# VHH binders against q84jc2, part 308

Target 1, 232 residues: q84jc2
Amino acid sequence: MSKMRNLVEEKFLEFYESWVIQLELYLHQLLIAHNNNTMSETELRHLISKLTTHHKAYYTAKWAAIREDVLAFFGSVWLNPLENACSWLTGWKPSMVFRMVDRLRKSRVVLVEAQVKKLEELRVKTKFDEQKIEREMERYQVAMADRKMVELARLGCHVGGESVMVVEAAVRGLSMGLEKMVKAADCVRLKTLKGILDILTPPQCVEFLAAAATFQVQLRRWGNRRHYVTHS
Key: E = the ipSAE of ESMFold2; O = the ipSAE of OpenDDE; V2 = 0.75 times the mean of E and O plus 0.25 times the DockQ between their complexes.

## First folded at step 18 (VHH)

Design ma5 (framework vhh_7aqx_2; at its last look DockQ between E and O 0.39; V2 from the best seeds 0.00; counts 0 for: pae E 5.1 > 2)
Fold by ESMFold2, look of step 18:
Structure ma5 (fold): chain B 232 residues (1-232), chain A 125 residues (1-125)
Amino acid sequence: as target 1 above (232 residues)
Amino acid sequence: QVQLQESGGGLVQAGGSLRLSCTTSGFTFSDYAFSWFRQAPGEEREFVGAISWSGGSTDYADSVKGRFTISRDNAKNTFYLQMNSLKTEDTAVYYCAADWIADMLEGSPSEYDYWGQGTQVTVSS
């Protein structure tokens, strides 16, 4: 793993390591709440609020960091290779989260007809917003490849000083476009998360948040352990 | 079922004061950012001010800065707009709006999650 990191990467690495540790602590609280039949709705909503606040804190820190270096979030140094491989536009894919809801319905969670209808409406909206972002990203990539990357290829063969300026301009242009797309994707993630939590009852929200945190924690643990115990 | 209800509107003389309230139900109040908007007849809806979900930051339109104050009371699930030194140009329908992430967005969101029905404020000369 690289020993050379810029300041944005080092700062966010420290933040993210602490953030994941706190997520693990909240996961333990979610699992305790799942097993405790005497918790009130108010107590469950307080725990759910802690989780949503924790997620909002992540995005607050992320958006500050992408202002300085959005490219750090594509192939992040604070994620193992498995976590990076599972990323869609620097995070979890919004439409995929509904598969987690579907798994919960098969095993532990009973949803009434009104909830099922609202979840399907949200799934359709989420997929539509997701596809809109993908189309905008493709349009941006084509525009960049059409002009700036051709210029970089030409200058890489001919002039060093001028090619440095063109490369720097192209990187700045790409970064600004990527920042916009990452924030748009994050908004879809946050709206989808909120939509699911609004449809589910407090006990169901605890189950969902526990499943989501479990997946994230296990993906991190499994990715880290594979390197030490397997060689091909 | 989410509900936002504005109250406290009415007729007031220029230079006077008025306090609007937005009472809420059907969601966890402390998780939301809140905004006031207003719309005069024939005009586009205008941002008045907002308060973050934590209550730690507020923002105001230049036209009301120093005269209007926004606050929230999480214990009462209520969001307030204190309007002082009212002018006839403040006459409008005032709307309360709530959004889960509006205070995290750098640009104005295209739409808030929830809106009230509005309350008329009329400032007479």
Scores: ipSAE 0.078, ipTM 0.495, lowest interface PAE 5.1, mean pLDDT 81
Fold by OpenDDE, look of step 18:
Structure ma5 (fold): chain B 232 residues (1-232), chain A 125 residues (1-125)
Amino acid sequence: as target 1 above (232 residues)
Amino acid sequence: QVQLQESGGGLVQAGGSLRLSCTTSGFTFSDYAFSWFRQAPGEEREFVGAISWSGGSTDYADSVKGRFTISRDNAKNTFYLQMNSLKTEDTAVYYCAADWIADMLEGSPSEYDYWGQGTQVTVSS
């Protein structure tokens, strides 16, 4: 049975479907660029900029949506179960991308010592930031059984107009905390991405972005096949 | 070399207007979101407002909503803070900041990538 979707879910679902289609197109371009050693640095940087802009557009839309309903992103009806299972706080786990970087190192990509050092520093920072967010989430989750939630639980047993208003107020309060956590996580994601791109050369960036996009697209495809999910 | 330079500050009477500018160099202007902060003597630095990388979104502190407006000019590598209906409470050093993050950096003096040196704004009664 299909769950009823609220307006935020419907709008973001539509957005995300379009966004993924565009990502696939960019992936194709990245792969071409990766296999074409004749592209100039300027051309590569232009392609990289397109991809980064695309990702920024996603978070722009996301943050607009979470302002309205952050809880929608903890269900994420636009994702299949596999995608959801791989999600950390409504998105990809920042530290995961370093495994992709490691993959590059195992390939024909040669990183100079200075790059390796900077990447390691970034990795440490990213992990630290992740842990900080996780601690905050833990604190939040432990604190859920606070006065507001107790009141919510009490009121939940009674049907009435006044009760509904109080419940909604309580939920809004909870949502604000979640929104902060989600935004914090997204900031770590974006900073990590930017950090990596600043360290890598344009050809390396293209390869990295191609790998990341491939992973995202394939994860979606695999999940859709496994669970027979169609979002359209 | 990355540079952010504020200008347009000064002395103004309450109810008056000022327009601050932040001129940037050393990075791709269009890729960054921009924010204004302010710090009064003895107070912590506080968020004033921000504009997204695309320019499609703006955010303001409640204390300045309806009075202040942020805009950007990509051709000039400059973004602005239009301050209207100024109050004595608006007296502070104003800082411009840049960050690669897309949008909605509300209230967090979080780690912006780049900062200006600040410009003094004094509002007299």
Scores: ipSAE 0.443, ipTM 0.755, lowest interface PAE 1.5, mean pLDDT 89
ESMFold2 (binder alone), look of step 18: mean pLDDT 79; pTM 0.797

Design ma6 (framework vhh_7aqx_2; at its last look DockQ between E and O 0.47; V2 from the best seeds 0.00; counts 0 for: pae E 8.2 > 2)
Fold by OpenDDE, look of step 18:
Structure ma6 (fold): chain B 232 residues (1-232), chain A 125 residues (1-125)
Amino acid sequence: as target 1 above (232 residues)
Amino acid sequence: QVQLQESGGGLVQAGGSLRLSCTTSGFTFSDYAFSWFRQAPGEEREFVGAISWSGGSTDYADSVKGRFTISRDNAKNTFYLQMNSLKTEDTAVYYCAADWIADVLEGSPSYYDYWGQGTQVTVSS
C-alpha cells in the first residue's frame, strides 16, 4: 500500500469502497428474503433487480475507468492480495459461479430437470468463452515482444524528452489490447450471471445472489485480516 | 416475443444526415443497453456505437466519433442513431442490438442478446 496511486486508482478505490458497503447492505436484505418464505414473487424480483442494477453500476464505473487506465486494474490497489490472487482478468472467474449453483443443488433447493439441462448448457458455453479469451490473452502476451515493445525496451534505458511520445504510443498500443481482453472477460461474467438468473426461480435467484455476495464479502474480509490491509 | 426493428435508412448525399430508429418490444427496455452495428458488402460487421442501460454513457467507433450520436427514449421503447456529416464509407446495412447489462461490447457482437433485421444506408458522392 506504499505504492503511489494515480488518479484513476484513487477514484476507483473510493467508488469500490462505497460499492462494497452497499453490497453488504443488499446481502443483508437477501439473507432476510431467503429466510422469509412469506415474501411475494414481486418483492423478490424487486430485490433481484436491485442487485443486478448494483452490479451493472460496478461495470459501468469499471469500463469508464479502464478507458482512462486499464493498467490500474491489473494492479487493483482497491483489492487485497487474496482478492487479487483469486482474480481472473481483473475480476471473478465466470465458471466459478457454477460452483455456487451446485451448492444450491446440495441444499434444500430443488432444480427441475429443465433447469439442470439449461444450467449445463450455460456451463459449457461459459467454459468455451473463457477458453477463447484465454487463448486470445495468450496470443497477446506472446505478441508483446513485438516491434513496439522492443522499441519501448530499447528506449527504456535512454528515455529523453524526444522519445517520450514514442514510449507513450507503445504503451497505448499495449493498453488497448488489454482493454479488449478485460471487456471480453467482463462480458462473459455478465452473460453468465444473466444466464443463471434467467434459469432460476426468484427464490432460487435470491439464494444464489446471497451466496455470491457472501463469498465476495467474506473473501475481502479474510484477505484484509490476513494481510492487515485497510482500504479506507 | 422479442422484436427489434430498424427504420430511417435510405439514400443520402455525402455531407447529409440521417436518423435511424430502433423500436423494441418483448422485454423491459430500461434494463437493456443498446448498440448499433453496420456491415458493408464483403466486410465484417463492425461496431458503430453503444449507449448504456442508464443512458449515462455512450461509446463510439473512432470512425464515427464526432459525427454520430446515440440516444434512447424509454417512454417509446426506442433508441436512435443520429448520423451527421455522412461519408460514402458509411454506406452499409445498419443493425440495432440489445444487451441486458453490457454497454460497451464493440469487439464482441456475439454477446448481444437480440438483433434487428437491419436497414440499408447508402451515401452517394
Scores: ipSAE 0.235, ipTM 0.640, lowest interface PAE 2.5, mean pLDDT 88
Fold by ESMFold2, look of step 18:
Structure ma6 (fold): chain B 232 residues (1-232), chain A 125 residues (1-125)
Amino acid sequence: as target 1 above (232 residues)
Amino acid sequence: QVQLQESGGGLVQAGGSLRLSCTTSGFTFSDYAFSWFRQAPGEEREFVGAISWSGGSTDYADSVKGRFTISRDNAKNTFYLQMNSLKTEDTAVYYCAADWIADVLEGSPSYYDYWGQGTQVTVSS
């Protein structure tokens, strides 16, 4: 519908495609580091910092884009249908990253009791923050529906410039609320990521980041191939 | 170890000005958003103002907006609170706080992982 939505979507599509390509390059470095037992702790920390910086760059670009059009991030054109189906408030549910930690614990990563305790504390904090965001989102959606229902009832008796302005104000209010909720969810995602990386040792961080990057890259590749096949 | 240390507090007359500094160490300064909080005796800590990790956004409590200014100097690993037109109600212990990679400027103390020990500001009339 609007030109602004088209511009935001086109710009972020280009950014996201490039960002994922770079993530895949970092994944290759993570896999090499995983297989190289002679890498120093300093070298591992440098690689971890590159991944952290790469994720910060994603959120920097995202937050600029949602200021222009937050609705573009709900059912995004730059994501395939499989990626969109896995989204919670425009990204991975923060507590889901603990499944990656749990998977590593069952297969490869040996955690000491102190790390397990800290990870469980972080998991509880993360779930608490998720619940707060979900409650605020529900309250906001109810408030917007109630206001919209009142204005639609008024519109049923009147047509004119006031009706257009009220609808425009309601849409702006929804967008502002969604921007706040998306940023809050992203903040929880970032703090959860940092918390995990602070608890894990550098080799464990490499394993975790490799697993996370692998999932994200494979999700995109599988979704794109399914789309390509069905499109052909 | 991560350390935040406030300085620049003291006694000042109403209508005067004071500048607080928060020096930091033990983390990458440019990765953090920073906030000032204050606490009067018997009260909870209240938000004063914040600056985003990118430096592109600031936010202030209504009670200090227009009088207080937050700034950061990444080269010196320091951020500042310039307080102008001070009122007796501004008397409190002022704390600096840090939150990793945030562009959502949160007013709740529970979101901040690192805190300074506080510096007393007393505004006399």
Scores: ipSAE 0.012, ipTM 0.396, lowest interface PAE 8.2, mean pLDDT 79
ESMFold2 (binder alone), look of step 18: mean pLDDT 80; pTM 0.805

Design ma7 (framework vhh_7aqx_2; at its last look DockQ between E and O 0.57; V2 from the best seeds 0.00; counts 0 for: pae E 5.3 > 2)
Fold by ESMFold2, look of step 18:
Order: structure tokens, then C-alpha cells, then sequence
Structure ma7 (fold): chain B 232 residues (1-232), chain A 125 residues (1-125)
């Protein structure tokens, strides 16, 4: 069963698959750093910087794709609940990342009281920003559904160019607003990631990044395995 | 402790040039995007221009395009605003700002996490 994808979606998917492969290579380096306690703090910070730069590159590519065609980009994301839930966060939903920090505290990561206080402050800020974005995204999901009905009616409309230009201007305004909201949500994700890494020590950052990369890589592999089994 | 400090402000005749510097400390300079904002008395802070962390992308307010150039020197942890063909309307306190995230340039002051204290630029006729 062939799915029609526009060019923007296809190019981003190709980027994303390469991006995950590189993330898996970085995960290997994180696991080596975790298991070999002879790396200097400077070497650990360099590895952490590579990971943060890698995450910034994901959003650079995503924002470029959204600039080209934000509406085509959302068509597939909305209809895939598993990927939608994970894409929220890098995709994690911003506030969910603190549950990962909490799980690491129960295993290997020991946090000093100053770190705990700073993480709680960041968590509250992140939830506040997340709720603002969620409310605006729901509003735009309704507007997007209404825009699709207007767009379908426009294709059947036989009126002159002035009417078409007014509809096209309204659609462009909605697309620009939606792009702005998506970027705002992505900024919350990135700033939350950066905030966590600034609070944690370098060894703690390696633990956190390894857990996050493991989850992302395994989620992609699980999705691919399910695809092959159900299609073959 | 993150610090940004502007320097190079002063009095300049209309049509003249001035170069502002922003020296930074307390973070990895090469990881950050930087911007200049300005604020005239009684006005809101206005975006002037920004430069991406890679240095490959710049953006400018329409009012300064072609006259102002922003640049960065990662080796000196410093970024600059070269202001040419100055007008009396350019009179303001100029602020430098930094944000970790962006290859994407944003004009809103609320987007930026860190700010300098400001330097006065006065353009006289």
C-alpha cells in the first residue's frame, strides 16, 4: 500500500533516518564513557556538546521543512499516535523528560539539594510553557480542520481571482501562525533539555543523554519492526 | 554566572560610523546565537539584528538593513555591531542578548535568555 508523501515530508524523513543513525553512534560513545570512568571532565563536556549540537541540528532541519510547507508536514504526524507522543520531546513531551530524570535518581544518579531545587524550578516553568503551547495547538488543530474545508470548497469554486487571493491570504496567515506555534513548542523542548544539562554534572549528563538516546533509538527500531511484521 | 557587557557607545555625527562590542563570559560562546536590540526613551526594546551560533545566518530589522552589520569572533568570545550611515533616529541604548537555541533568528526580546546592561549611542545632527 503506497502512501503519497509530498517532497517536504520525504526529504525530512530521509534526514531523520540519518539523524537517528548518528544518534546511535553517539549513544555508543555515551555508553563507553559511562563504563570507562577514566575520561576527563573536559572530554565528557565535549561529548555532551556533540549531543546537544546534534539535537539542535534536528530542529534546524525541522524548522526548514516547516518553513517550506507546514501544513503538509502535520498531515502524517497528527494521524500517528505513537510517533506523535514521542515526537513531542525530540521527541519527548517537554514535561515527560523530568520523569526520566526521576527514574535515573532511583538507579544511579545522586542529586544534591541545590540540583533538586533547580530541577523543580525548571519543571514548573516547563509545564507552564507546555500548557500554553498545548492550548494554542488545540486551537490551531480546529482551525486547520476548518481550513481544509475552505480549501476543498475553493477547489470547487468558480469565482474570480480576487476571491481566491483572499482565501490564499487567510491560509498563509494560518500557516504562519501554526509555524510560530510549532517553533515555540520546539524552543520549550530545547531549552528544557539545555536547562537539565546545565544543572547536572558531566557524568550525570552522560547518564541522562544515554537514557534518552536509548529510548529514541529503541522507539524507532520498534516502529520499524512492527511495520515489517504487519506488512509482510 | 553569565555576563554580557557592551562597549563602544558614544556620540557620533549623523552620517558617521560606530562599532559596538559585546564581551561575554560564563557560557560556551560558540554554542550561542547573539542579537542586538535598542531602546529609545519611552519606547519598547526594538530588534536590530542577530547572528546564528554558526555565523552562517544573519537577520536585520528593515530600518537598519544595508547600514548595520553584525559579526562574531568565537576566539575572543565577542560579537560586534558595525553601524554605518548613522541617523538621529538610531539614538538609543543598545543591548546585546544571547540565546542558546537558534539557528533560527527571532525578533522578540522574550526569546533571549541573557542580556547586557546597555551602552548609549547618540547621533547628533
Amino acid sequence: as target 1 above (232 residues)
Amino acid sequence: QVQLQESGGGLVQAGGSLRLSCTTSGFTFSDYAFSWFRQAPGEEREFVGAISWSGGSTDYADSVKGRFTISRDNAKNTFYLQMNSLKTEDTAVYYCAADWIADVLEGSPSFYDYWGQGTQVTVSS
Scores: ipSAE 0.082, ipTM 0.508, lowest interface PAE 5.3, mean pLDDT 76
Fold by OpenDDE, look of step 18:
Structure ma7 (fold): chain B 232 residues (1-232), chain A 125 residues (1-125)
Amino acid sequence: as target 1 above (232 residues)
Amino acid sequence: QVQLQESGGGLVQAGGSLRLSCTTSGFTFSDYAFSWFRQAPGEEREFVGAISWSGGSTDYADSVKGRFTISRDNAKNTFYLQMNSLKTEDTAVYYCAADWIADVLEGSPSFYDYWGQGTQVTVSS
């Protein structure tokens, strides 16, 4: 049985489906660019800019949505179970992208010493930021058993006007904390992405973005096949 | 060389208005989200408001909602903080900041890429 979706879930589902379709189109362009050594630096930078703008659009939409209902993103009905299982605080784990960078190094891509050093610094920073967020999340989760939540638990099955107000207040409090955590995580994601793109050359950026997009698209496809999920 | 420069600060009476400007250079203005922070003496730096990279969304601290407005002018590489109905509590050094993609970084100043030097705003009773 499918769960009834709220308005936020429905809207974001629609958005995300369209967004993924566009991502696939960009992936195709990235792959062409990667295999075409005749493209100018200007052309490559233009393509990179399109991809970064595309990602900006995603987070713009996401942050608008989480302002309305952050809890929707902890269910993420627009994702299949595999995608959800691979998610860290409603998105990709920032430190994961360095695995993709490592893949570049093992390929034909030659990183100069200066790049390697900067990437390592970024990796360390990213990991530190992840850990910081995780600690905050742990603290938050422990703190959930506060007076408001205890009251919510006490009210439990008692449905009434006054009880509803208390429940709503408690949920709002929780949501605010979660929203903070999600935004923090997204900031780390975006800074990590920007950091990598600043370190890499345009051709390297194209290859990196192609790898990242490929992973995202394939993960979705694999998950859909495995779980027979259709979002439309 | 990246630069952010605040201007427009000064002394104003309570109930008055000021408009701060942040002029930028050294990066692609249109790619960045922008925010204003402020710091009063003896206090921590606090978030005032932000505007998204596209300019399509804004966010404000509760203490300034309805009174302050942020806007951007891509052609001038400048974004603004319009401050109306100023209160003595608004007295602080105001800083402008830039971030590549993030629209709302409330309470997370460490994530911003670039900062201005600050401009003093003093609201007298």
Scores: ipSAE 0.313, ipTM 0.687, lowest interface PAE 2.1, mean pLDDT 88
ESMFold2 (binder alone), look of step 18: mean pLDDT 79; pTM 0.802

Design ma8 (framework vhh_7aqx_2; at its last look DockQ between E and O 0.66; V2 from the best seeds 0.00; counts 0 for: pae E 6.4 > 2)
Fold by ESMFold2, look of step 18:
Structure ma8 (fold): chain B 232 residues (1-232), chain A 125 residues (1-125)
Amino acid sequence: as target 1 above (232 residues)
Amino acid sequence: QVQLQESGGGLVQAGGSLRLSCTTSGFTFSDYAFSWFRQAPGEEREFVGAISWSGGSTDYADSVKGRFTISRDNAKNTFYLQMNSLKTEDTAVYYCAADWIADVLEGSPSLYDYWGQGTQVTVSS
């Protein structure tokens, strides 16, 4: 029942817990900047840079950890089950971030037509890149299924070192393909984030980053709670 | 407007050294990863090496490991390629490149958004 943690998972769990705490502190700064409108453009750009640096630090740590054990990022011990269920290739799905942009357009954020056109171009590019990755993922899964079927047939006749070596080789090959796939997905995530921030003005970027951080924090809080079902 | 400008190319004898520099403007230098690529006549553009936005991670092509060193100077908005023990096969046009997300990527030309104009390096026997 209990999940085992290897050294990679334990180190990244510690990193991630600290990283989320710092994200919450930055969220407070974003909300202050949004609510009071007292900051200069230079101050807003500095705050935005802190957030983008924080996100890039996450990926720097993640990519180092993936080199050691990419499988740790599929069903991560540092995420609750709700967070893991919402993952697409070990993270948020790039095309879904545009729902946050659309919500901001409905509420308080006013976008000019040039921004709307650029955002739609980015949305199309992001979806195209996602679809390429999904096709590659399906190709890898098919190849793994073929390899798995052969290995299962062989294990029906043999137990020992040779069978272990074949399974270990298959897992290593899968891990290398998954690492490439995860890094490709992370590149789409980061390019999409950067693209949105380049299109939006600094105040709009603050609102977007606040919405994104709020969603991430709330998903963590909701997934960590237990609720009693009431009887009617 | 983003600009990258290489300098320091030229003619050098085999076994010699050159230092290339790439001066940048139009973006926050400390946010970007940087890379050097080279292209010999009739060949595809080849990755030479890269340095992360923090300067903590470097990566090099096998053909240049131990001979070339990449560094960055955030105060000058400049990054460098120190080339030692040069060989005639190092003759190429060298390009600097920058990208926001290439921090730990092992380099690919398709990942880089910004490029310099190139500087010629010629190694004579």
Scores: ipSAE 0.036, ipTM 0.507, lowest interface PAE 6.4, mean pLDDT 81
Fold by OpenDDE, look of step 18:
Structure ma8 (fold): chain B 232 residues (1-232), chain A 125 residues (1-125)
Amino acid sequence: as target 1 above (232 residues)
Amino acid sequence: QVQLQESGGGLVQAGGSLRLSCTTSGFTFSDYAFSWFRQAPGEEREFVGAISWSGGSTDYADSVKGRFTISRDNAKNTFYLQMNSLKTEDTAVYYCAADWIADVLEGSPSLYDYWGQGTQVTVSS
């Protein structure tokens, strides 16, 4: 709480705190469902739909926020240092979720050959898309010393109203590029998630979502304890 | 079987209005986001606009902002493109598209899961 926060940061912080609380509630339901073999397929699908809707709500809020200030997400004051350290382009690394799927395979979950094949195809695609984004990010990072940024640096040495306006324009240009990259990353995240859920059976989806939610919630808890961070 | 079908295209004078419809089947309509694209002869297919799964968010190309509006009707499994103040430059084949995350895919048509057949819109001077 030592940093001054802008309006976007404050709003999203509030949203995220509420969102995480709801995630914990859903996690509880997922765990119950996982341990209850009597739940119908319809019931399981309903639960899965609630979780997917919840995740969509997150990105809906994020996308609205990044339109206003994408740079807020490169600081992510709503996350603790551990969460931030584990972030890839303002979110979870898409390819990471396949490790969770692998965990399922090592458990009681039996995947049929067709599922395994589809998951592998999805994994390859996800990795390819990640690499593509990373290359683009490298390009942007290298381009930081372009004419606009050089001008920004030059103007930064001067005090005046006109200079401030030019600086802001330059920053906006940079932000647009970053926004594009963040959206691309989010696209890969969501496509990967949807892809996995389409491949798995409802019971498998519940187990997967439980694992993912557990990881997210525990990472936050561990980070908060380690760094004595309280956002609320 | 997934199907998307456009309707409502035709000939209109500059300054006029058209309303395109895209009727869908074969998937849970409420779970998907939707987009409109257009392609003029000799040009690449370009993004027109998108509407989120919840309907609470819309995005438009700069060239159509303020003139075009996208909406959805979950009860009819149909989404729409209201086109006002049409210009000759709006002449194109218009395509509807669907994807679970279409509202994020604005500039990436290759990532969309489902497409309509297209409907011709011609704006005369």
Scores: ipSAE 0.043, ipTM 0.535, lowest interface PAE 3.8, mean pLDDT 88
ESMFold2 (binder alone), look of step 18: mean pLDDT 79; pTM 0.796

Design ma9 (framework vhh_7aqx_2; at its last look DockQ between E and O 0.60; V2 from the best seeds 0.00; counts 0 for: pae E 6.0 > 2)
Fold by ESMFold2, look of step 18:
Structure ma9 (fold): chain B 232 residues (1-232), chain A 125 residues (1-125)
Amino acid sequence: as target 1 above (232 residues)
Amino acid sequence: QVQLQESGGGLVQAGGSLRLSCTTSGFTFSDYAFSWFRQAPGEEREFVGAISWSGGSTDYADSVKGRFTISRDNAKNTFYLQMNSLKTEDTAVYYCAADWIADYLEGSPSFYDYWGQGTQVTVSS
């Protein structure tokens, strides 16, 4: 199948493939750290810092690309269809990571009552911020539909500079609004990540980051393998 | 104890320039993004501009684009606002703010965790 990609998509695809390879290398280090009882707190904090820096670097590159073409991040060419289907506003849904914490708590990670309370407070805040963003996104979707219908009516009646200016302004407004919404969602993702890491101890942070990276890698591998199997 | 302290405010003639500084302590400077806000009497705080934690990305309010420049110096734990071609409507108290991420929604001061005390900038005609 022949795909046409714009310059933003080509550039970010190259970045993302390199970024995922490095994430897999960090996952290996996290798994070694999990199994190595002789690592100091300083060594664990250094590894945790590498992971948080890696995630922040992804968003730095993403926000630069969004300024050029926010729509490239809705149905991204660098993600397989399963990864795209699991996306909420161009990324993982912030509140869903608490299910991962809950699973770790049941099996491997022992949390004290103070940590549990702080995590619940963060979960509530995260969910509130998600709901606020979802309401704002609904307003932009309605505005887009209304502006499209006006455009169709105008094409049937008149051809002129005023019609073009109205359509151009509407498209510009929608694109700027989407960029703002995507950045807002990304900020909730980053603040939720930081909040969890601030509550957990360094060994707990390593286990959480390993679980998160494992899920991301498995989702990518399973999605790619599923496509191959269904077409072969 | 986390502290942000603005300096460099004052009186300047329209068309002139000022450079504001924000000195920080009590957190790892390189981990944070920084923003400038301003507030005129009786108005809400207005976003002026922000600089990312890496220093590679900046964002500005439309009213100051091309006139104001934000920069950071990780070695001095300080970030700056260079203000050129000042106008009387730039008169306000200027605040520096810090957060683990700064590009969160223009005009959204509620997402910033740490604030300075403010410095007065007055632009005369």
Scores: ipSAE 0.032, ipTM 0.449, lowest interface PAE 6.0, mean pLDDT 81
Fold by OpenDDE, look of step 18:
Structure ma9 (fold): chain B 232 residues (1-232), chain A 125 residues (1-125)
Amino acid sequence: as target 1 above (232 residues)
Amino acid sequence: QVQLQESGGGLVQAGGSLRLSCTTSGFTFSDYAFSWFRQAPGEEREFVGAISWSGGSTDYADSVKGRFTISRDNAKNTFYLQMNSLKTEDTAVYYCAADWIADYLEGSPSFYDYWGQGTQVTVSS
């Protein structure tokens, strides 16, 4: 069965495909920079800025799209099943990136004590924020079986006429809550990313961003191969 | 040291206009999104509007849509809130805020990186 895509899904799919291609190009540059110890701090910062801008562009597009249809992101037709399985509230799990930071430590990256302490503080904060969002999401999910949803379910059995309008209104109500959750999650993602980049030196940032981009790109590739998915 | 400083507040008659400014220092202005909040006595701080890091997008609370406009000047490290057709209900302390990427549509104050001290806006009948 082919899933019918709405306009939001189609547009974002096109955007995301292009975005990923650009990410791969930046990944290549990050890897070159990582292996080139002669690059100046200014050059490294410039590269970091390109990547952060790229990520900002993603969320700009995402937030525009979720205003139209937040539900599209809970299906995420632009992602393969593996990517979707690894998603937390329509994106990467914020606390996951600290494992990438840990990898840096194992790769002969020397973090000073002050950095380690700050990273730990950030990790704790990130976890706290994640849990807070999860609690809210749980509350929301439990509340879904409210009067409105019961009415929606009842009306859903008889599609047509005035009932359609009522159903649409109910769906809009649900979407508002979900949109809040998604935005909250995205805020935690971006704050975590910013926090890490503020703690790390430019060379360390490049290595971190390379690792993150590699993970994202490879996850997509692995998922596509496993499930024979094409997004073009 | 990061600083955000509001200016331009004061007393104005209903129907009048004010322009608030927020001057920033201590961070790369172009990398940040900016927002305005306001807080009336006895009320919670509420979102007024925001402008994206690129300046290409703006968002406003429904209560101020069509009347308020946010802009930014990267060369001056300053962003603005133009307030037209002011109402008595607009009376509040106005705060400017900075975020690496602001969440639009009901920006959560808890996620903003930096805040100004606020400037009083009083709209008389």
Scores: ipSAE 0.252, ipTM 0.655, lowest interface PAE 2.6, mean pLDDT 88
ESMFold2 (binder alone), look of step 18: mean pLDDT 79; pTM 0.804

